# Designs tried in a protein design chat: VH-VL binders against Phosphoglycolate phosphatase. Part 5

Target 1, 238 residues: Phosphoglycolate phosphatase, of Staphylothermus marinus (a3dnn7)
Amino acid sequence: MIRLAAFDIDGTLTINRSSTVLCLEAIDALRKLEKNGVIVVLVSSNALPVVVGLKKYIGLSGPAIGETGALIYYGEEEIVATTKYSAKQAYLDVLEKYNEYVYGSWQNMFRLHDYALKIRKQYLSKDNEIYSLIKEYVENKYPYIKVGYSGYAIHLTPKDTGKGKALKQIMEKHGIRREETMGVGDSIMDWEFIKETKIKVAVANADPELRRKADIVTTKPSGYGVVEIVEKILDKPP

## First folded at step 6 (VH-VL; framework fv_felzartamab)

Design p40 (from zo3 with heavy chain S104D G105A)
Fold by ESMFold2-Fast, scan of step 6:
Structure p40 (fold): chain C 238 residues (1-238), chain A 119 residues (1-119), chain B 107 residues (1-107)
Amino acid sequence: as target 1 above (238 residues)
Amino acid sequence: QVQLVESGGGLVQPGGSLRLSCAASGFTFSDYYMNWVRQAPGKGLEWVSDISFSGSTIYYADSVKGRFTISRDNSKNTLYLQMNSLRAEDTAVYYCAREYWDSDAFDYWGQGTLVTVSS
Amino acid sequence: DIELTQPPSVSVAPGQTARISCSGDALPKEYAYWYQQKPGQAPVLVIYKDSERPSGIPERFSGSNSGNTATLTISGTQAEDEADYYCQSADSSGTYVFGGGTKLTVL
């Protein structure tokens, strides 16, 4: 039996990869893990309050990872930064230089380390070109910052942190070994934390690259795939 | 102590076949991803293939796709590499390697078995 | 570019610092791993996840990964550190890739 399960949110706990609407069946499955004593960790690039709010109202007691791993919420009196660096200066620079192509995420006013840029609608067909342009500029000028693209937003993140680093810190704090863990996601960017787990799960509609790296690919997409894997995990008697 | 012992290497003609084995001991074999990595004489390391703990997920380097088959028998603590349609360029020492428990690193390696493909 | 590029050789005097670079487009998004190989022997993992050191590896070995370049640093290099060094990473397709290797000469 696993003791810790880590889940990406957007595209994994939602009804599909194009919606922010939660799959309620997946949320119910997370509650079943919680009831069975499994530590459920939400892993996200969203600002910390967004992730913590979701965790709290689902009823999960486990930690939450926000800002692409830069922040871990263990409780109201225990919020830990995994990096001392901030991408804020790089973000402001890019926002001024590439204003034609990108705008700032509204969540940036609630961020400390990781900053997000949105591609303007008229340039979405050139999203990979714009991503590459910004990545080259930022990583050359700010060598302590890495640039990633989730399909939703371009993230500027301190290089010395990540979703995987944050997850490992949680495992160490709770005395959880890799062999007791599961990670679930839909994007190749989720591989950064999924590879740190024993049971590596991709939902059916995940990126081909993630499906190829995963131990298990669910038969159902997004949140419905989460229901499938949770039922499989809980179905094994002691 | 962790031990990985490769066997099955030898001299084979182009177009021939060989089956390599890797006997594992000193750890719970079924809990680890396993790899084959090769090294041609006087050259660098080249990753060949990996297999997940259950055998459900398998990857190959493009140079060996369709010719090599990786497999494992967890009841015997043994990893296999079936090599078909061998070419001179497949001549190498073949290493069995275990993936580190928390990363993509290869923490333990066997001593290797030499495969020579020549006419 | 899906390759990892290393210099073919690096020379250093005993007690000096050796630095071996590894460059590739995967490195900003993926961890770098480093292996030491002495003639006739199997490779030995010396650095994992950019900068972590396995049990039994001397503290003089350290690693970093910045931009598209990972670096293995050996401080106070000793004669027994003479070996071939290989970097390794994962690409986005689920496969692993090794650098071409660097021969470290300590003379």
Scores: ipSAE 0.005, ipTM 0.447, lowest interface PAE 12.3, mean pLDDT 88

Design p41 (from zo3 with light chain P28G)
Fold by ESMFold2-Fast, scan of step 6:
Structure p41 (fold): chain C 238 residues (1-238), chain A 119 residues (1-119), chain B 107 residues (1-107)
Amino acid sequence: as target 1 above (238 residues)
Amino acid sequence: QVQLVESGGGLVQPGGSLRLSCAASGFTFSDYYMNWVRQAPGKGLEWVSDISFSGSTIYYADSVKGRFTISRDNSKNTLYLQMNSLRAEDTAVYYCAREYWDSSGFDYWGQGTLVTVSS
Amino acid sequence: DIELTQPPSVSVAPGQTARISCSGDALGKEYAYWYQQKPGQAPVLVIYKDSERPSGIPERFSGSNSGNTATLTISGTQAEDEADYYCQSADSSGTYVFGGGTKLTVL
C-alpha cells in the first residue's frame, strides 16, 4: 500500500510538456489519492509560492517542495529550508558576466536559495556549450553551488540540497518508509526524487533516459499518464 | 571538517557478539542516511546496512539479515552496528560511510575498524 | 554476490589514458559511483551521479554511463593514481552493490 506519492508538476500534471495548462483529470486523480489517505507531495523547481498556491487550490494537505528542493512547505507556520546557502550571489555574478547568453527567470524575485537562468533564443543551438561554460565558472568559483540544465532553464542550486533530499526529509517526518512510496515525473531531472521512491514512474512522453530508469512507463502522456497510474494503485487485488 | 571514526573492532570467537560505533563530527548528523560497508582481507567492498535520518527505515544485506542490527543516536552523533552470531566470513574491516545527500553513493568514509572472527 | 562486473586489473603508462568499465543491469536504471582506494586507506569518492566530480578531485578524472556500462576515465594518468577502483550502484529495493574492483597499475 502506497502511503505517499510525489509528483513533478510541469509536463507531469499538465496536458503536455510544452504547456502549463493543468490536466484536470490528473488533478481529480490527485484528489482521489488525498481522499484515500495517501500523502500527495508536489515537487518543483518553481518558486515556493507557485507550488503552495497550486497545492492549496487543489485541496491537498501534503507538503510542497519548491526551489529544486531547497524549501519545504509543511504549513503556514512550518516552512523549512533544507540548506543554509543561497545561489543568489552566483546568479548575479553570472548575469553580469554572461548577459550576452542568458537572462534571469522572472520567478527569481520570489526565490531565496535556488536561482534560474534562461538561455536567449538566438543561442539555444549552443545550449549545452553555454551550460558547460556556466557550470565550470560557477562550480569553480562557488564550490557550494551546483549547476543543472533541464533543457528549459539552468538552475544554480546549493550542493547540499535537491528534490531527493527534500522528499527524504518529508518521508522521515511522516514516518513513511521507501516501500510505501511512489514518484512520478517527465524529466531526467525528476530522477533525483523519483529514485528515492519504491514505485518509479515515468509518463509516456518523458525523457528517454527517465523512461529507461523507471519501473513503470505509462501508456498515456503527461497528466493522462498520472490518471492511469493513480487508477492502478487504488485498485484492490482480487 | 567532516570526520567519521569507527571503534569497537577486535578479536571474537565464532558465535560471539561485538558492537561497533562510529562517531561523526563536522556536519549535522541527523540530516544524513548512514551506512556500514565491510571489506574482507584482500577482497572487495561489500555493503552491509543503511539507516535513515531517524532510524525509521533500515535495510540489510542478505548475508547479515537477522544477525546484525544497525542503529543510531542523533543526540550523540553516533552510528552503531550490533553484530551477533558472528561467523568466520564476517572477518573484515568495517567502514561507516555517509550517504551522499541527494544520491545513493557514499561521500565520506571512516578509516575502518578490524573485526576478526576466529576460533 | 556482486551484480556489477569490472576487469580485475588495468595497466597504463604514465601520461596515458586509463579506462575502467563497470557493467550490470542496475546501471540501466541507477547512477554509477566510483571510489579510489589506496593500500591501508579508506575509499575516496572520485565520481558521483555517473559523471560528476567532487570538490578536490583532479579534473583528469571523468565518468560516463551508457545505460548498462559505466566507465571511469583517467586522462594523463599519474603515478599517484595507482590504486584499486570500485564502482557502486543501487537497486530499486533500497540495497547497494559494489563492483569487484579494478587494480590500476601505472608503469
Scores: ipSAE 0.019, ipTM 0.619, lowest interface PAE 8.6, mean pLDDT 89

Design p42 (from zo3 with light chain P28E)
Fold by ESMFold2-Fast, scan of step 6:
Structure p42 (fold): chain C 238 residues (1-238), chain A 119 residues (1-119), chain B 107 residues (1-107)
Amino acid sequence: as target 1 above (238 residues)
Amino acid sequence: QVQLVESGGGLVQPGGSLRLSCAASGFTFSDYYMNWVRQAPGKGLEWVSDISFSGSTIYYADSVKGRFTISRDNSKNTLYLQMNSLRAEDTAVYYCAREYWDSSGFDYWGQGTLVTVSS
Amino acid sequence: DIELTQPPSVSVAPGQTARISCSGDALEKEYAYWYQQKPGQAPVLVIYKDSERPSGIPERFSGSNSGNTATLTISGTQAEDEADYYCQSADSSGTYVFGGGTKLTVL
């Protein structure tokens, strides 16, 4: 049996990839995993309090990964940084240089290592061009920072961390072997942690690149795909 | 219930090619990693290759890298092993094996198909 | 490369306990699996995840894994248990390795 299941939040536990509204059926499925002794890990680029709040009110006892893997919440007395670096200075620099195109995420006031930029509404049609400009500028000037773009926000993250690194640390701490794990996501950016699991799952409406890499592609999108895979995992062979 | 049936073995000369097939039935084929394991006459088991649920993750034993290609067709419930540049040391019974769904052990094996590389 | 070492042969009298060892660095971090193979037959999984027994495998078969050594134990060994036994493990990258095999003789 799977002993640990890691889930991306936005686009994976939500009703679709364009909304932050949770799929309640998916939340029920996570609680069913919890009841059956599976450690459920929420994996996110959001600030840690957002992820921890969600985990607590769903009723999940497992750890939470925030700030693109830079922070792991094991409990109120055990919050672990996976990196000593912060992207804060790079973030402030980009805000000054490219303020015409981007603004800071409101969550940045609750961040320590990973910082998010939003593209201004009037420039969304040039999002890839703006992302490329910022990526080239930051990665040349700040060699310890990497730049990623989810289609939702541009993240400046220390190079020595990531969602996969954080997940591997959780697995090691809990004595979980790779063959006992499942990872579920909707974005090619999620591949970093999904590749570290045994059962690699993409929801039906995931990025084509992730669907090609995944072992299982659900028939239903986003949260409804999560319900599908959870039911499958809990259906033990005779 | 669960059945794995290998076919495609035979006599081939060194440097030749052969394609093995494994027909699966009695389970949802696309839910399992699949393996090829071989056994030379009178010798032990040697793992050859594995392939993940969708075919996206593939590994080979060092002895066969660059010569053998594992693949699967989930619509036909069939596993394949394309063997090229065959050598005398590839002579063995080749088993198709299903990787246990919640672990990395092999819970069901086919009967095996003999590949003889000789001239 | 990971390697698993087994004794080439083990002999026991009927009703006695047989113990077959399997040693290798992989076993410190990965599960051990055990297979029984009788002449002319395909291998049969007898122990998975170090110590678990598949349905249909007699309770006289048990397994353990401590440090870098896994052990298959057959209590009250019967004539029909005479076979070759192979251990198997995996590394974290997904590659697999078998031990060299142990011929169990029951005489």
Scores: ipSAE 0.007, ipTM 0.578, lowest interface PAE 8.5, mean pLDDT 90

Design p43 (from zo3 with light chain K29R)
Fold by ESMFold2-Fast, scan of step 6:
Structure p43 (fold): chain C 238 residues (1-238), chain A 119 residues (1-119), chain B 107 residues (1-107)
Amino acid sequence: as target 1 above (238 residues)
Amino acid sequence: QVQLVESGGGLVQPGGSLRLSCAASGFTFSDYYMNWVRQAPGKGLEWVSDISFSGSTIYYADSVKGRFTISRDNSKNTLYLQMNSLRAEDTAVYYCAREYWDSSGFDYWGQGTLVTVSS
Amino acid sequence: DIELTQPPSVSVAPGQTARISCSGDALPREYAYWYQQKPGQAPVLVIYKDSERPSGIPERFSGSNSGNTATLTISGTQAEDEADYYCQSADSSGTYVFGGGTKLTVL
C-alpha cells in the first residue's frame, strides 16, 4: 500500500486549471486516504499559511509544503526552511524595473523565500515574452535565484530548494520509502516533486510533457482525476 | 489464474541479438510494473530491468545498460526484452516477474527462458 | 552499487528453526523481500515488506528487518523447505538488488 501521497493544489485539486474553486469530490478522496492511514502532503507555490489553512480544514494530519518547497510545515512548533536564501531582493528589484508589466502578489506579505509576480491583465497575451525577460534579468544578476512561470504567476525561488527537495525531506523524516509514494499534478513544474515518487500521476488535462513522463494519466481532468486515482490506489492489487 | 509465459530464448553467438517475450494473463497487465530477472547456470538471481505501467519509467542494471531495451504492449498484455551486443556472461535463464506496485516485491514469476551466448 | 550479503549455506535438522540473514546498507530504509527457489523451478515470494506472508505460504515462515540486517525464519523446518533462499531490496536510485542466495539444507 501507498503510505504517502503528494498533491499539487491549483489545477489538480480544483475543478479545472482556470479556477481556484476546489473539487469537493477530490477533497473527499483526500479524506479517504487520510482515513486509510496514508500521509497526504499538499504541495504548493502558495504562501505557507494558505496551504496550512487548507490542509487543516480538510482534516489532513500530514505535512504541508509551501513557497515552492522553501518551507515545510510539520506542526505549529516545527516549521522548517529548506533554504537560507531569499528571493526578496530580486523580487523588489524586478517590481521596480518592470512595474509596467508586473505587480506583486498579495501573498508576498506572507512569504520569506519565494516571491511571486503577477502579469498585468493587458500584457497577458505577451506573458511568455515578459517571463523570459524577467528570467534573463534575474538569473544573470542573482545567480542563486531561479525563475519559473506556472501560467498563474512568475515565481522567484532560491536555486537550492524546490518542491522535490522538500518532499524528499518529508519522506526521510517519516521513514517513508520511495516505493510507498505517489505524486499527482497537472503542470510540468510538478515533475520536480512527482519524479521523487514511485507512482507518478498526471491528471487528464495536465501539460503534455507531464503526461508523457507520468506512469498513469487519469481519464478525468483535475480534481475528478484525483478521485479516479485515489479509488484505484485504495483497491489493493490481488 | 495469474500466468506469465516467457519465450524467445535460444542459442546465439557473441555480439548477436535476441528478443524475449512474456505473455501475461489472469490480471490487468496495465496496472503492474514488470521486471526481467536473470540467473546464470548455478548462480544467483540478478535483476535486469523494470518498466512502469505505461512504459514511461524504465530502469536497467548497469551490466546491461545501453545493450538491452525493455518495452511493453499493454494492448497485447506482453512484455519484451530486446538484447543486443550479447556477451558470454549474459548466458542465463531470463524470468519475467510482476512487481507489486507499492512494495517492489515480485509476487508472480514465469518459468523462465534460457538464453545461451556461445559459439 | 549497493550489495546484500547472505551466508552461502545454512544447515538445520528437521523440526528445528532455520534463520537466514541478509545484510546491507539499504535495509534500514528499504523493505526486504524473500524468495524460495527449488531446483529447476522459478522463485516463489515467501515474505514481502519485511514480515508479511503471501496467501498460501505456511505460517512457519516469518521475517524481520532490524538495523542493517533482515532475517528469514523458518520454524519447525520441514524437508520440503530445502531450497535456495534469496533476499531482495530496492535502491533509492530506482534499481533492485538481490542477495547472493543461501542454500538451506535439511539434514
Scores: ipSAE 0.007, ipTM 0.518, lowest interface PAE 10.5, mean pLDDT 89

Design p44 (from zo3 with light chain E30D)
Fold by ESMFold2-Fast, scan of step 6:
Structure p44 (fold): chain C 238 residues (1-238), chain A 119 residues (1-119), chain B 107 residues (1-107)
Amino acid sequence: as target 1 above (238 residues)
Amino acid sequence: QVQLVESGGGLVQPGGSLRLSCAASGFTFSDYYMNWVRQAPGKGLEWVSDISFSGSTIYYADSVKGRFTISRDNSKNTLYLQMNSLRAEDTAVYYCAREYWDSSGFDYWGQGTLVTVSS
Amino acid sequence: DIELTQPPSVSVAPGQTARISCSGDALPKDYAYWYQQKPGQAPVLVIYKDSERPSGIPERFSGSNSGNTATLTISGTQAEDEADYYCQSADSSGTYVFGGGTKLTVL
């Protein structure tokens, strides 16, 4: 059987890709995975306390990945950084230079390595242009930082980390081989960690690029697709 | 009830081509990685190629890379191996094998199909 | 690359314990798998993930993997256990390798 399953949160465990409301059926499915001996890993670009808080109140015992892979929570006395670098200086620089277009995410006061910028409402129609300007500026001036855009926030992340690197470190720590893993997501940005797993899953309403790369595409969207794949996995013969 | 049935083997000249098929039944074919493994007469087992559930991940043994192409058609429950530029050392019984769904072992094997490359 | 070394042959008297070794640098990092092959037949998986036994495989078959050596153990060996045995392992990239095989003779 699968021994570890990694899940993106927003758009994957929620009722749809436009809401942060959790799909309770998906949460129940994660609990069923743990009851059957599977380590459940939550993977997110959110600040670590957001991910850990969610994990705690769902009642999950597995590790959590926050800040786009820069931080791993293994337990209350074991929080590990996957990088020595911080994007804080680049973030402050961009915030000053491009203040007309962007503002800082409130979660940044709880971040150490990965920093998020929001595009001001009046400039959302030019979001790709603003993203490209910031990406070019940051990656030229701060060669150790990479810039990504989720459609929700622009993330400044150290180049030497990512969701995939964090997941591989968790697998090594727990003695889990890739052949024993499953990854589930909704965005092409989730491919970084999903590609490191044996069973590669995209929910029905995922980005077309992710659906093309995945081995399994669920018939139901977001959290309902998670229910579908979990039931399928648990029904497999030993 | 799980069955894997290979076909397409035969005698070919060096430099020739053959396409092997493996018809799967008794399980949900699209849930499993599939493999080709060969065995030369009187010799041991040699892994040839691996293909993931959808075909998005494929690996080949160095000895066949660039000459052999593995593929699958999940709508027909069939695995294929297209073999080009065949050499005498490719002479072997070719087995279709199902990769155990949560690990890298092969839980079911077909009976094999003989490929002979000779003048 | 990955190489797995097995003894070419092992002989054991009926009722005695047979041990077949498989050595290689892959084994500390990867699981070992064991296959039984009788003349003219396809291989049969007898041990997976180092030590797990598939349904239908007799209890006398067991496996272990320690250091760089995996071992297949057949307790109370019976005449019908006479066959060729192959170990197999994999790396994280999905590349597979088989040992050279061991002919088990029950005399």
Scores: ipSAE 0.007, ipTM 0.522, lowest interface PAE 9.8, mean pLDDT 89

Design p45 (from zo3 with light chain E30Y)
Fold by ESMFold2-Fast, scan of step 6:
Structure p45 (fold): chain C 238 residues (1-238), chain A 119 residues (1-119), chain B 107 residues (1-107)
Amino acid sequence: as target 1 above (238 residues)
Amino acid sequence: QVQLVESGGGLVQPGGSLRLSCAASGFTFSDYYMNWVRQAPGKGLEWVSDISFSGSTIYYADSVKGRFTISRDNSKNTLYLQMNSLRAEDTAVYYCAREYWDSSGFDYWGQGTLVTVSS
Amino acid sequence: DIELTQPPSVSVAPGQTARISCSGDALPKYYAYWYQQKPGQAPVLVIYKDSERPSGIPERFSGSNSGNTATLTISGTQAEDEADYYCQSADSSGTYVFGGGTKLTVL
């Protein structure tokens, strides 16, 4: 059996990709992995307190990854930054220059390295164009920052970190080989950590690019796909 | 039942190339990691390479890295090993082995195909 | 960098217990696997995940893994158990490693 399973939150543990409502069946599936001795890691672009709060109240003992990999929570006495850089200056610059198209995430008040921009409602139909515009501007002016789009927010992240880097550090700390791991997500942005795992899973309603890269594509969407893969993992015969 | 059948072995000169195949049947091939393991005459087992379900994750033993390429075709239930720049030290019986997916053990092996590298 | 060390040979009389050790730094972190190989044949998995037996493997075969040492135990050894035995585990670089093998002789 695998020893570590890493899950994206938004769109993966929720009822669908348009809502933040948790799929309770998926949460129950995570509890089943925990009871079977699997280290469950929540991986997110959310501010660290959001991820840690969720992990704590689900009852998961594994680490949590916040701020697109820039921060790892191992426990109250051990919070580790995976980068020395902050995207704060680039974020403030974009807010002023592109205020017509984007606004800041309220979670930015609780961020240190990764900063999130939301696309204003009237421009959501042009989200890819706005993402490309901001990406070109930021990556030319701030060569140490990379820009990604999850479908929920545009993230400005230091180039020397990411969800995959954070996951590899957790694996190294726990002595876990890549062959003992599973990664599950819904966005192409999740590929950065999923590619570092043995069992690479995309939920049915994931981005087409992620579905093509994954080893397994579930038949059910979002949280219901998580239930499907967890059942397959726990019930697979030798 | 589960069967793995290797082919493509033979005699080759140093610096030459060979492509090995492993035909799988009796199970859902795309649900398993696959491995190549070799054994030199009169010697022990040596792991060569593995490949994940879709081919997205591949590892090689240091002794073959840069010279050998593992690949798979799930539509044909076939595993491959392209061997280039062969050396006398590569002389061995090459086994195809199915990886017990949940813990990195090899639960089924083929009968092997002999590769002899000599002048 | 990781090696698994096995004794080159072990000898037992029929009906006696054979114990084959496998030592290495991988073993506290990863499962041990054991394979039986008879001359001219492919290896056969006899123990997986330290102590589990595959279907069809006789009850006399058992395994354990404690500290830096995994042990294959064959109780009431039979003549047909004469073979080479290999342990296998994983290393931190993402590769697999086999022990050097132990020739079991049933005298």
Scores: ipSAE 0.007, ipTM 0.491, lowest interface PAE 10.5, mean pLDDT 89

Design p47 (from zo3 with light chain Y31F)
Fold by ESMFold2-Fast, scan of step 6:
Structure p47 (fold): chain C 238 residues (1-238), chain A 119 residues (1-119), chain B 107 residues (1-107)
Amino acid sequence: as target 1 above (238 residues)
Amino acid sequence: QVQLVESGGGLVQPGGSLRLSCAASGFTFSDYYMNWVRQAPGKGLEWVSDISFSGSTIYYADSVKGRFTISRDNSKNTLYLQMNSLRAEDTAVYYCAREYWDSSGFDYWGQGTLVTVSS
Amino acid sequence: DIELTQPPSVSVAPGQTARISCSGDALPKEFAYWYQQKPGQAPVLVIYKDSERPSGIPERFSGSNSGNTATLTISGTQAEDEADYYCQSADSSGTYVFGGGTKLTVL
């Protein structure tokens, strides 16, 4: 049986990819995994307090990954940064230069390394153009920063970290081998951590690219797909 | 009653091509990673290639990269190995092997099919 | 590039303990697997995940993985244990490697 399962939150544990409303059946499935001895890791680009708050109120004991992998929460006495760099200066620069198109995420006041920009409503139809513009500007001027776009926010992240790097650190700390792991997500951006696991899962409504790379594509979307894969895993301990 | 039956082996000239098949029965084929492992006459085991449940994740040994292609047809419960640009050192018994769902262990093997590359 | 090194042969008298080593840089972080192969037959998995036995494998077979060396131990070796033994492991990229094999002779 697997000993560690890593889950993306938005679009994966929610009722669909357009809402932040949690799929309660999926949350119940995560609790069931922990009851059967599986370490559950929440993986997110959100500020650490958002991920940790969710983890605590669900009742999960496993680690949490926030800020696109830049921070790992193992407990109140053990919070680990995976990078020495911060994207704060690049973020402030972009806010001033591209204020017409973007604004800062409210979560940035709770961030240390990864910073998020939101595209103003009137420019959402040009989101890929704005993303490309900011990516070229930042990556040329700040060679230690990378720029990603989730469809929800543009993230400025130190190049020496990521969701997959954070997950590997958790695995090493807990003595978990890749063969004992599962990763579940909905976005091609989740491939960065899912590729580090043995059982690679995409929910039914995931990006086409992730569905092509994944070993298992659930028949149900988002949180309902999580219920499906958890039941399959628990019914089939090798 | 898990069974894996290889076929398609035979004599082929250097530079030629050959396609191996492995017919699986007695289990849900689409729930398992599948492997090809070979063994040259009188020599040890050498891992060749691995394919995930749906065929979306594939790995090859460096010795066969660019020449061999692993594939599967879950509707027919069959694993394939397309071998191109064959060399004398590819002469071996080729085994089809099933992998645990969550581990790298090969729990069931076929009896193998002999491929001889000779002029 | 990972490599697993096994001794080419090990000899043991009936009833003695046979130990077959498998050394490689991947082993501190990856599981070891062991296979038994008799002449003209397909390999049989005898140990998985370092130390676990599949159903049907005699309890005299055991495994360990410590430092950079995995060890297959056969206690009270029987004549029918004479065979070639192969270790196998994985790297973090998903590729697999076998050791060169050890011929166990029961004298």
Scores: ipSAE 0.007, ipTM 0.524, lowest interface PAE 9.7, mean pLDDT 89

